# VHH binders against FERM domain-containing protein 4A (FRMD4A), part 5

Target 1, 303 residues: FERM domain-containing protein 4A (FRMD4A), of Homo sapiens (Human) (q9p2q2r20to322)
Amino acid sequence: RRCQVHLLDDRKLELLVQPKLLAKELLDLVASHFNLKEKEYFGIAFTDETGHLNWLQLDRRVLEHDFPKKSGPVVLYFCVRFYIESISYLKDNATIELFFLNAKSCIYKELIDVDSEVVFELASYILQEAKGDFSSNEVVRSDLKKLPALPTQALKEHPSLAYCEDRVIEHYKKLNGQTRGQAIVNYMSIVESLPTYGVHYYAVKDKQGIPWWLGLSYKGIFQYDYHDKVKPRKIFQWRQLENLYFREKKFSVEVHDPRRASVTRRTFGHSGIAVHTWYACPALIKSIWAMAISQHQFYLDRK
Key: E = the ipSAE of ESMFold2; O = the ipSAE of OpenDDE; V2 = 0.75 times the mean of E and O plus 0.25 times the DockQ between their complexes.

## First folded at step 1 (VHH)

Design a22 (framework vhh_lunsekimig_d3; at its last look DockQ between E and O 0.01; V2 from the best seeds 0.00; counts 0 for: pae O 15.0 > 2, unsure alone 58.4 < 65, placed apart)
Fold by ESMFold2-Fast, scan of step 1:
Structure a22 (fold): chain B 303 residues (1-303), chain A 124 residues (1-124)
Amino acid sequence: as target 1 above (303 residues)
Amino acid sequence: EVQLVESGGGVVQPGGSLRLSCAASGFTFSINALYWYRQAAGIERELIASITSGGDTNYVDSVKGRFTISRDNSENTMYLQMNSLRAEDTGLYYCAVDEFTYSIGDTEYRFDYWGQGTLVTVSS
């Protein structure tokens, strides 16, 4: 079966995947293209039939996953799945560079919302990393047309493209003398500080049908107002959780702190356990379940 | 259509070996902890071996060093390799999988699926 793996550096691998090929073997093949040793942070993602992002399970066959019903190659994406607090914990330059490329892609594709002034500063670090020191306004304007540095939303929020370019130039001039590595570290320092960095968001509903975002990361499970992905309304740290549970259309967490929870069963008094439940289509619930377990296992490996 | 199918049981002499298999259909094993239980006549069903999705294994003391649990997620199958079999190992062997519950704290797993059992008889 033909598969196309999109890499973080915009290359694509065209592969003929055999029925018994494990996802772990595919990840190893992709990692070899980057001489990547620290593979534990990365995964291979795909979009399912409902339009939701899913991830290959490393010990499963590639072709046993729920790919969309369409002719043509299976489209896969190599990217960061497990985020950490800082790239300063990473051992190898190859890993650091891939985190940088992943972050650039997430900002450019608007998967991470960021204030436009911060976007202009981030774009200056992209230029410093790619081109070195500022030389002229004309060169910068030319380079910004070729580099994926300015997301569409940032451009729409300001009076002109020239205004956006001028703001980037102001930031870029301040970076004179920074090495490529320093530019990467400074870029990542800003991106890592963003509230939505490293959180996988899933659209869910509560028992009353009210929409929420459910966020999953190495820090735990978070519930967000549907119009505010920044500040969680409920926080479930891994250390507070007893069990995760799912059925076809629901995902539940059991938490130690007693709250006025969405519980189906009645108990007299409390034993320090509360249940919180969210609803979605079966495919999305299965994705949430797989991600939650993977994030908790990653948390334990880092604890 | 969710199903666990056990195989590999039989009659074997003391000191012999058997390999049990448990194949799943209608769902995948990759994220699940997997278990082997043993039920002897007139005795309560006992957990004898477990394996996590990451490959960590646990055994009851009586089988430790003799039995090996393993999994093949690509074939959606788990195994129990039984060596140096003893008369007291006689019983029905059940596989179990917890598909819908993931334990973080000290709460025991809930078993969503059971096999039908496969009979192991250790005798002359």
Scores: ipSAE 0.330, ipTM 0.726, lowest interface PAE 1.7, mean pLDDT 84
Fold by ESMFold2, look of step 2:
Structure a22 (fold): chain B 303 residues (1-303), chain A 124 residues (1-124)
Amino acid sequence: as target 1 above (303 residues)
Amino acid sequence: EVQLVESGGGVVQPGGSLRLSCAASGFTFSINALYWYRQAAGIERELIASITSGGDTNYVDSVKGRFTISRDNSENTMYLQMNSLRAEDTGLYYCAVDEFTYSIGDTEYRFDYWGQGTLVTVSS
């Protein structure tokens, strides 16, 4: 089966995947072309029949995954799967650059909610990184047409493209003398502060059918009101989780709650377990569970 | 330059053991299936053992239970442990890497390599 791996620099890796090829080995191949040693932060994803993102399990064969039934190559994406608090924890410049490319892609594709004024500042760092110091308004307007700097939503919120370009230029002029590395760090510092950065969101429902967002990240599992992906209603840190499981349409977490009564109270100190459950179609529930297990293991590996 | 180099061959008595190594340079093994072939004098080269990138192994019946293929991707080395050797195991042993091609843009990448062989002689 033909596969097409979309890379973070807009190139595509195309290959004929043999039945025995493991997902880890495909990741290793991609990583070799980026001089990437810190592979633990990255994964390979695909979009399923329902339009939801799924991740290849590194210990499984590529072709054992449930890809959409359609003609043409299997479309895969190389991207960040496991985020961290700050790129300052990364050891290699190659890794930092890939996190930068990943963040640019997320913002350009509107996967991260960002206020327009923040978008304009971020675009200025993209220009500084790619082109160096400001030279003229005309050069900047030309460069902005070629770079993935201004997502469509930000453009729609303002009177004209020229207005948006002028706002970017205002920020860009202030950056004179910044090195490429300083621009990357400043860009990532802003993006890492955004509430929606590093969170894998899933549309779920509770037992009563009320919709919620369930967010999975390096910080834990977060439950959000469906209208508010920014401020979580409930937070389940990885260290407080006792168990994660799923069955068909249900995903459940068990957390320690010291206020709950327990029969073990008679033999030693107090303890208790609270259970929280969410519902979605079986394919999405399986994806949520797989991400949760992977994120929890990533947390344990860093502990 | 990509190169495969076999080593560990030699002269051994029937019932003895040898461990063959295949070292790679110029790439890492992690994506490739790896193979051991042998060629006795006057006959065609035959596949005797294989190991996938995922570590799944296969053997021809004549060596099953006596030979063990393994790989160490961190050292870019594949091994063939040969036990209970017989006179009919005498021959030149080759390692090989499965042909693998892919492209990035208009650039194509291809691997299809064989070693020069290491001689194993089982004689009384």
Scores: ipSAE 0.258, ipTM 0.655, lowest interface PAE 2.5, mean pLDDT 86
Fold by OpenDDE, look of step 2:
Structure a22 (fold): chain B 303 residues (1-303), chain A 124 residues (1-124)
Amino acid sequence: as target 1 above (303 residues)
Amino acid sequence: EVQLVESGGGVVQPGGSLRLSCAASGFTFSINALYWYRQAAGIERELIASITSGGDTNYVDSVKGRFTISRDNSENTMYLQMNSLRAEDTGLYYCAVDEFTYSIGDTEYRFDYWGQGTLVTVSS
């Protein structure tokens, strides 16, 4: 089946996927285009009919996944799957660059919540990285139109495009003398400080039918108000998790509850398990569970 | 602030060897490409060697086989091993980081950061 893989550098890889091709093999192929050695942070995903991002399971054949029934090639996305707290922990330059590209994309697509002023600052770093030092107002305005630097939401929040551009220019002028590498690092430093960075969000409901966001990240599983993805209401760290399971429309997490630990004289055992359950359609629940399992494993592998 | 400090220059006889060093600070060394330039008297500065962040090297033909560019990311230092030196190699040698090419209209611009240079004199 014909597939199109969208890469982080805006290239598109077109290939005919054979029935026996494993997702892992596809990832290896894509990774080779970047000379990427640290493949463990990355994955290949597709969007389902609801727009939800689904990750290919590496141990499965590519064509075993439930792709949307659309005419044309299957559209796949190469992107960061498992985030890290800081790019400083990454070993290879290629990996760092891809994290940068991934972050730019996420911000531009408004997958990360960012204040407008921060967006303007980030845009300046994008300019510094891509174009070097400030040259002129006219050139900057032109370049901003061509670069994925200003999300639509940021533009809508201000009185004019010119205002936004002026703010970017003000930040950009301050970056004079920064190398490409510095621009990348500084950009990522800001992005990594954002509360929504590195979080995979899933829309779920509780037992009472109240909507929530479930966030999966390198920190654990977080529950957010549906209107606030920034401040978690509940935090479940990976180290606290005892079990992850799903059944039909239910995703459940078992965690240690120190409050339920009965210190009986005879057994120093963590006897207190609390179960937390969320609800969604079966497909989404399965997706959440799969990601949670993978993320947990990722955590364990690096512990 | 980006700083590049070249050292190792001096006077050497034809056929001799020198090793130049460039100590770098103020940027993430490991993710930037690095360059050696030289400028002879009365001649424009010319690129002679480059090394990418990945370790790929490139040389101008006049120094190929004689000069070796290398980097130590742990020390934030770039080196230029110069062997079989010739009189025509005499000049001020500059270390540069992150040469960047961009276009404004029909004009191509390049920027990089330079050190102060170190003088290499090849004379009998």
Scores: ipSAE 0.000, ipTM 0.181, lowest interface PAE 15.0, mean pLDDT 90
ESMFold2 (binder alone), look of step 2: mean pLDDT 74; pTM 0.725

Design b01 (framework vhh_lunsekimig_d3)
Fold by ESMFold2-Fast, scan of step 1:
Structure b01 (fold): chain B 303 residues (1-303), chain A 123 residues (1-123)
Amino acid sequence: as target 1 above (303 residues)
Amino acid sequence: EVQLVESGGGVVQPGGSLRLSCAASGFTFSSYALYWYRQAAGIERELIASITSGGSTNYVDSVKGRFTISRDNSENTMYLQMNSLRAEDTGLYYCARTYTSGDEVTYTVFDYWGQGTLVTVSS
């Protein structure tokens, strides 16, 4: 079957995927195009029928995943799945470049919420990386039309496009003399400090039907108010968790309680305060389950 | 407090033997399936062997015929008898519990497994 893999550098790989091809083999093929050795941070994603982002399971066949039933090629995205505190921990320039391209994409697609003033500063680093030193206001305005540097929301929050361009120009003028590598490091330093960076968000409900965001990362599991993705209401670090539970429409976490021994009768686990449960459709719960285990395994591999 | 404590690791020559123990406390031991995991340099953490509450065993192909998992419900302890050890068996060995009831699946988080026990096979 025809598959189209969108690469982080705006290229697309057109492939005829055979039924037996494993997702890990596809990841290896994509990684070879970048001479990428540090593959452990990356995955291949797709959007399901409901618009939710899903990830290929590396030990499964590519074509055994639940792709939308629409005409044309299967659309896949090569991107960062496992985030770290800083690109300073990365060993290869290829890995650093891909983290930068991924971050730019996430900001532009509004997958990371960021204040518009920060967006303007980030756009100046994109210009410094892509074009070098500031030369003229006219050149910047021309370049910003060609680069996906300003997300739609930032443009809508201000009086005019010219206002936004002028703010970017003000930041850009301050960067004179920075190398491409310095611009990338400075861009990533800002993006890595954003509260939503590196968190995979899932819309869930509690037992009462109240909507929440469930956040998953290598640091743990976080519960957020549906209107505030920045400050978690509950934090479950991996060290604090005993078990994760998966059922068709629910995902649960069991918090370690050093004061109470587990008393097992007919049903294992507690339904009280020691267990926190969230509900969603079966497809979303499966995605949450796969991501939670993958994030925990990534956490273990870094210890 | 639910706790699993691994012991019995050490240094052995290729072809040697070791018996690992996993002592459990804080839960009804006989009701849970138990697992041995191995973390070796350059490879992901790997499930090596499992034993169900009913005593049924399963092994990864690389250890079949060489390793034997067993449990003693009266002592709340699980064992891994390792024979004909090879250099590639070197690693940290962890025990874990999981439970499945009907359509509910359980995943045990790492910090609950304990420190592990180090096995080094060298000549």
Scores: ipSAE 0.268, ipTM 0.705, lowest interface PAE 2.4, mean pLDDT 84

Design b02 (framework vhh_etentamig_d1)
Fold by ESMFold2-Fast, scan of step 1:
Structure b02 (fold): chain B 303 residues (1-303), chain A 125 residues (1-125)
Amino acid sequence: as target 1 above (303 residues)
Amino acid sequence: EVQLLESGGGLVQPGGSLRLSCAASGFTFSSYAMSWVRQAPGKGPEWVSGISGSGGSTYYADSVKGRFTISRDNSKNTLYLQMNSLRAEDTAVYYCAKEYTVSGSEITYEAFDYRGQGTLVTVSS
């Protein structure tokens, strides 16, 4: 079957995938194009029939996943799946560069919530990394038309495009003399501090039908008001959770009870402590479950 | 594709015994913890018993502890549940379920995504 893997550097790999190819082998192939050693942070994603992002399970065959029924090649995306506190823990420049490319894409596509003033500062680091030192106002305005550095929402929040460009220029002038690597490190330092960085969001409902966002990351599970992805209403750190439950249309977490052994009993609603449950369609619940297990395993590997 | 096929259910009198079997295929059986889950008429699912991939660790719900014994034969890809001293409240459809467990995990995973067709156990005089 024809597959197209979108790489973080705008390249696309056209592949004829045979039925026996494992997802881990595809990841290895993609990683080889970047001379990438630290593969544990990355995955290969696809969009399902409902428009939700899913991830290839590395021990399964690529073609055993539920791809949308569309004519043409299967579209796959190589990107960061497992986020960390700081790129300062990464060993290789190749890994750091890919985290940078991933972050730029997430900011531009408005997948990470960010204040417009911060966007202008981030855009200046993109220019410093791509073009070096500031030369002239005209060159910057030309470059900003060609680079996907300013998301649409940031442009809409201000009086004019010229105003946004001027703010970027002010930040850019302050970066004179920074190396490409230093610009990347400074960019990532800002992005890593953003509240929504590294959180995978899923639209869910509670038992009353009230909509919520459920967030999954290396830190745990978070519940957000549907209109505010920034400030979680409930925080479940991995160490606080005793049990995770998964059924066709629901996902549940049980808060840690130090009086009760986690391995003694397993039944629905038996513990006498609070069980937090969210509802979604079966496909989305499976995605939530897969991400929750993967994030928890990643947490344990780094503990 | 994961397939689980339960058998051994039937009508039994209170105090009697039954042995349930589950034939598994489509995955590396010895690598996964397995469970028995039951659902009584008009009630939600209840986890009954679990066993580690190696068979070295077994777990039971308080309602069945001392009466039921879970076991597995990894050479035959088969899970078993020996049920003794059966009571009317044990009446339910019994499902074989593939679970997730991670070595060194601080959290118990209870996913019953891959359940079989079930086998009906009726305890009645």
Scores: ipSAE 0.000, ipTM 0.289, lowest interface PAE 13.2, mean pLDDT 83

Design b03 (framework vhh_7uia_1)
Fold by ESMFold2-Fast, scan of step 1:
Structure b03 (fold): chain B 303 residues (1-303), chain A 126 residues (1-126)
Amino acid sequence: as target 1 above (303 residues)
Amino acid sequence: QLQLVETGGGLVKPGGSLRLSCVVSGFTFSSYAMAWVRQAPGKELEWVSSISGSGGSTYYEDSVKGRFTISTDNAKNTLYLQMSSLKPEDTAVYYCARDTYETPSGWEVTYAMDYWGQGTQVTVSS
């Protein structure tokens, strides 16, 4: 079967995938193109029939996944699946480069919501990393047309492109003397501090049919108002979770309920166990379950 | 060595305001979310509000939204709860508490607490 793997550096790897090829073997093939040793942070994703992002299960065959019925090659995406608090914990330059490329892509594709002034500062670090020190206003305006540094939403919030370019230039002038590595670290420091960074979002409903976003990350499980992905209404850290389970149309977590915490418990604020349940179509519930188990295992492996 | 010291409780009339303070020591304040939890006479503990260690994210129980404001002063290692438009049903012992999860980013809130203050009584007379 013909498959096209989109890489983080804008390259596309075209492969004829045999029926017995395992997803982990495909990941190894992709990783070899980057001399990538720290593979544990990365995955291969695809969009399902409903438009939702799914991930290849590494111990399964590539072609045993539910790809959409459409003409042309199977489209796959190599990207970061498991996020960490800081790139300072990464060992290899190849891993750091890929986290940086992944972050740039997420910001540009508007997968991470960010204030436009922060976008302008981030764009200045992209320029410092790619081009070095500021030279002239004309060079910056030319470079910004070639680099995917300014997402469409940021441009819509201001009166002109020239205004946005001038804000980027103002930030860029302050970075004189920063090395490429320093620019990457400073860029990632800002992106890593954003509330939505590293969270995988799923549209779910509660028992009453109210829509919510369910967020999954290395930090735990988060419930968000449907119109606000930034401020979670409930947070379930992996440390406090006792159990996870799912059925065809529901996903549940067992958590220590702080509202039942005894005033006499001074060492730990845990007491009773509460069950929280969310509902979605069977395909989405399977995706949520797979992500939750993978994120929890990632958490345990790092603890 | 770890201490949470509360002040600011008292008697107020409905519609009144109070500011609760909690001074903390013995841990990196910005690495833990902090919470206010209350207990009315004969009732269970009720979570009121939480703030991330960074101070950038705040969360409130529905019954207090728009009336209470949680904040921190990192320079003073102090947690605050500014209470306005107080109602008789706000009458409770209010506890300052530290979230169980240490987070270098300072943005996580788990709603589970491991260390508690002594509690301060808030009474709203009708």
Scores: ipSAE 0.000, ipTM 0.110, lowest interface PAE 19.7, mean pLDDT 83

Design b04 (framework vhh_ozoralizumab_d1)
Fold by ESMFold2-Fast, scan of step 1:
Structure b04 (fold): chain B 303 residues (1-303), chain A 127 residues (1-127)
Amino acid sequence: as target 1 above (303 residues)
Amino acid sequence: EVQLVESGGGLVQPGGSLRLSCAASGFTFSSYAMYWVRQAPGKGLEWVSEISGSGGSTKYPDSVKGRFTISRDNAKNTLYLQMNSLRPEDTAVYYCARSETYTVGSDEGTYEVFDYRGQGTLVTVSS
């Protein structure tokens, strides 16, 4: 089966996937194109029939996943799945480069909420990394048309494109003398500080039918008001959770109760009072479950 | 209506082998991780093996690693446990279990909560 893997550096890897190819083998193949050793941070994603992002399970065959029933190649995306607090913990330049490319893509595609003034500063680091020191206003305006540095929302919030370009130029002039590596580190330092960075968001409802965002990361599980992805309404750190539970249309977390920590449990949520439950379609619940377990296992590996 | 029915237990000499089976019905078998757990006389439940819904990943405690093999046939809704090099301490009632619960709050061992286990099948290892 023809598959197309979108790489973080704008390349597309086209290949014929045989029925027995494991997802981990595909990840290895993609990683080899970047001489990437620290593969544990990355995954291969696809969009299902309902438009939700899913991830290949590394121990399963690539073609055993529920891809959209469309003509043409299976579209896959190589990207960061497991985020960390700082790229300073990464060992290889290849890993750092890919985290930078992933972050740029997330900002440009508006997957990370960021104020437009911060966007202009971030765009200046993109220019410094790609082009080196500021030379002229005209070169910057030309380069900004070719680089995915300014998301559409930032452009809409200001009086003119020229205003946005001028703000980027002001920031860019201050970076004179920074190396490519320094620009990447400074870019990532800003992005890593953003509240929505590293959080996988899922649209869910509570038992009353009220919509919420459920956020999953290596730090835990977060519940957000549907119109505010920045400040969580509820925070469930992994150390505060006893069990996760899912069924066809629901995902539940059981908050740790120290009074019951020493007793043998045979049923989930026996008292009912320590349980928080969210609802979604079965496909989305399965995605939430898989991501939650993967994030917790990643947390334990780094603990 | 979820049902799990174990079979294949019996008396075996130390060093012998047994294969346990579990017939599952009433749910989409391939969507659930399945477990074998056992209870020795006068002791609590002990986790023995785990298999993912696809069968792609398996997990074992050190007490049985290398001796026991868990497998599944999703087309037949059947779970298996191949037990080799059996020891007297393997004597227990063996249960097939389904879990929709993932344990987060424990840093030691497997404190899994099991939903829906069968009647059990007795395995006695004795000379």
Scores: ipSAE 0.194, ipTM 0.642, lowest interface PAE 3.5, mean pLDDT 84

Design b05 (framework vhh_sonelokimab_d1)
Fold by ESMFold2-Fast, scan of step 1:
Order: C-alpha cells, then structure tokens, then sequence
Structure b05 (fold): chain B 303 residues (1-303), chain A 126 residues (1-126)
C-alpha cells in the first residue's frame, strides 16, 4: 500500500509499504534519510477518522493501525514524540536540527501557546537561522511572506501586518553576528520554557460529564480546565504512579496518596492508593493508553 | 472500619446454581457501594458486578451479564451474588468488597475498594 511520510524539512518520502513491515522498521528507514542516530525521541504519527493525532506503535505492523477510510495513499508524519528539558542534552546535530524544525511547526500550527511578542522574537531567530544577518527591511518583509514564521492568531492580535513585520525587524537587528547554530539554540531555549511545550493533549470528561484536557508528557499526567491548557489543576508525576488501567471508554490512574491512606486505608498492602478516571470514546482511550505507557517507559529509560 | 465475610461457596456441577452471601459489620452498610470479584489460580482478579449503597443501581461485567445477579439487603447488612448456569471456567475464589466510590464506572477498578473479605471458594466440576 502506498504511504507518504511527511518529513520535518517539508520533503515527502513515497513508499510502497508491505503488509509485514513493522513501524520500528519504517522509523529506522526515515531516520536513515537524516543520518539520525538518536531516533528514540521521534515517532510517526497519523490523523485518525475523528481528526485526532495518533502514533504508530513500534512493535506493530504499519498497516495494522486504524487509518481513515480514504482513497489514495496513507499520510504519515515524522515528528518529535518524546520531549526533554533542553536540546543541550542531545548528542548530534541531526537531532538538534529536527527538534528545531519540529518546534517551528508546532509554533506555526498554534499547538504551543505563546504571546505574540514572543512570537516576533522567535520569528527573528528563524530569519537569522535561514538567512543570516539583517540586510534591509524590504528583504525581511519579502522573507516573512515565504516562511511559516508568524501564526495566524499573532497576526490577528495587532493593528496590521506591517506592525508585526516591524516588531520582527526590531528583534532581528539585535541578532547581528549570531551563527546558525546560536540562533537555533536561542530559539529552542525560549520554546522549551513555554508551559505547553512537550505536552500531548486529549479532550476527556470526568465521571460527572465535565470536559477537561488530559495532558501527557515526560513529566507525568496533567489535568487542565477545558478553557486553560496552560495551568494544570491536577498533577500526577510518573514517580507517584502505581498503575495505569484502561477499559473501552475510560482511562484510570492509580496514584500513591498519603492523605487518602490515613482516611480510607485498604487492608493487606493496598493502602494510600487513589484512583482517578477520565472518559472518552474507545478510539481516543486507546490513543491515551498508548501515549501514557510510552511516556512512562521513556521516563523509566531515562531514570 | 468495615469487615466483610463471604459464605456459600462449595462444589457445584456444570449448569448448576449457587448463591453467595457477604455479611458486613462495622460502619453503616448502606453508606458503601459494594461489589463482587473473583480470582482463579494463576490469573488476575476479575470484576463481576457492583451495586450502589441504596441498591438502586447495578453494574455488571459484560461477560457475566445475564447469568449473575447482584442484590443487597441493607436491613441485614448483607450482599448477595446469585450465580446461574455455572461453567467450569467459573471456578475461582469469590471476594466481596466495599468502597467509598459511588460511580458504577469506577467499581470495576480493584483499588476503588477499601475493604475486602477473605474470599469463598467456588468449584464447578463434574
């Protein structure tokens, strides 16, 4: 079956995927195109029937995943799945380049919440990385029309496109003399500090039917108010987690809770455990489960 | 503290019926949601069914629905499991459990229960 793997550098890899090909073998093939050794941070994603991002499970066959029932090739996306505190912990230039390309895409697609003034500063680093030192206002305005540097929301929040361009130019002029690598490092240091960086969000409901966002990351599991993805209301760190459970329409976590242990103590070794449950359709619960066990395993492998 | 004691287990022929009882002592029985679980040798503990504190709501595992009926008598502080059309694969130790969780969707999670009985053995054999 024909598959198109969208790469982070805007290239597409056209493949005829055989029924027995494992997802890990596909990831290895894609990684080889970048001479990428640190492939453990990356995954291959696809959009399901409901429009939600899902990830290939490395130990399963590529074609055993629930792709949308569409004519034409299966569309897949190579991108960062497992985030870390800083790119300073990464060992090779290929990995750093791909984290940068991934971050640019996430900012442009508005998957990361960021103030428009910060967006303008980030756009200046994109220009410094891509074009080098500032030359003229005219060149910058031309380049910004070709580069996916300014997300739509940032443009809508200000009086004019010219205002946004002028703010970018002001930041860009300050970067004179920075190397391409320095621009990448400075861009990433800003993006890595953003609260929503590295969090995979899922729309869920509690037992009362109230909507919430459930966030999954290298740090743990987070519950957010449906209208605020930035400030978590509940935090479940991986080290606090005893077990994960899922059923057809629910996902549950068991957390060690010393306060609960003093009130509702279980007999014979089941003390201090609190259970938190969230509800969603079966397809979304399977996605949450797969991401949760993958993030937890990533955490354990780095510990 | 709530103490739970199961009774009524024993040997039964395939196709037979058996009623298990769970007697509760301690705090008011009607303040707890209660459920039945079973565990066969070498297997994980499996949810069977649960009933709300008032007895107004019941929730069953899909595989057990229709053969097993859960009920309670709050005046006697007793929980019951009526088992019909028993099969050899129903052979297990049966446990009753009481928990502070009132949502039926949480009742199939073993850690939702604060108090457990010692279990009663049911053997289905010819």
Amino acid sequence: as target 1 above (303 residues)
Amino acid sequence: DVQLVESGGGLVQPGGSLRLSCAASGRTFSSYAVGWFRQAPGKEREFIGAISGSGGSTYYAVSEKGRFTISRDNSKNTLYLQMNSLRPEDTAVYYCAAGSYESPSEYEITYSYDYWGQGTLVTVSS
Scores: ipSAE 0.000, ipTM 0.095, lowest interface PAE 21.5, mean pLDDT 82

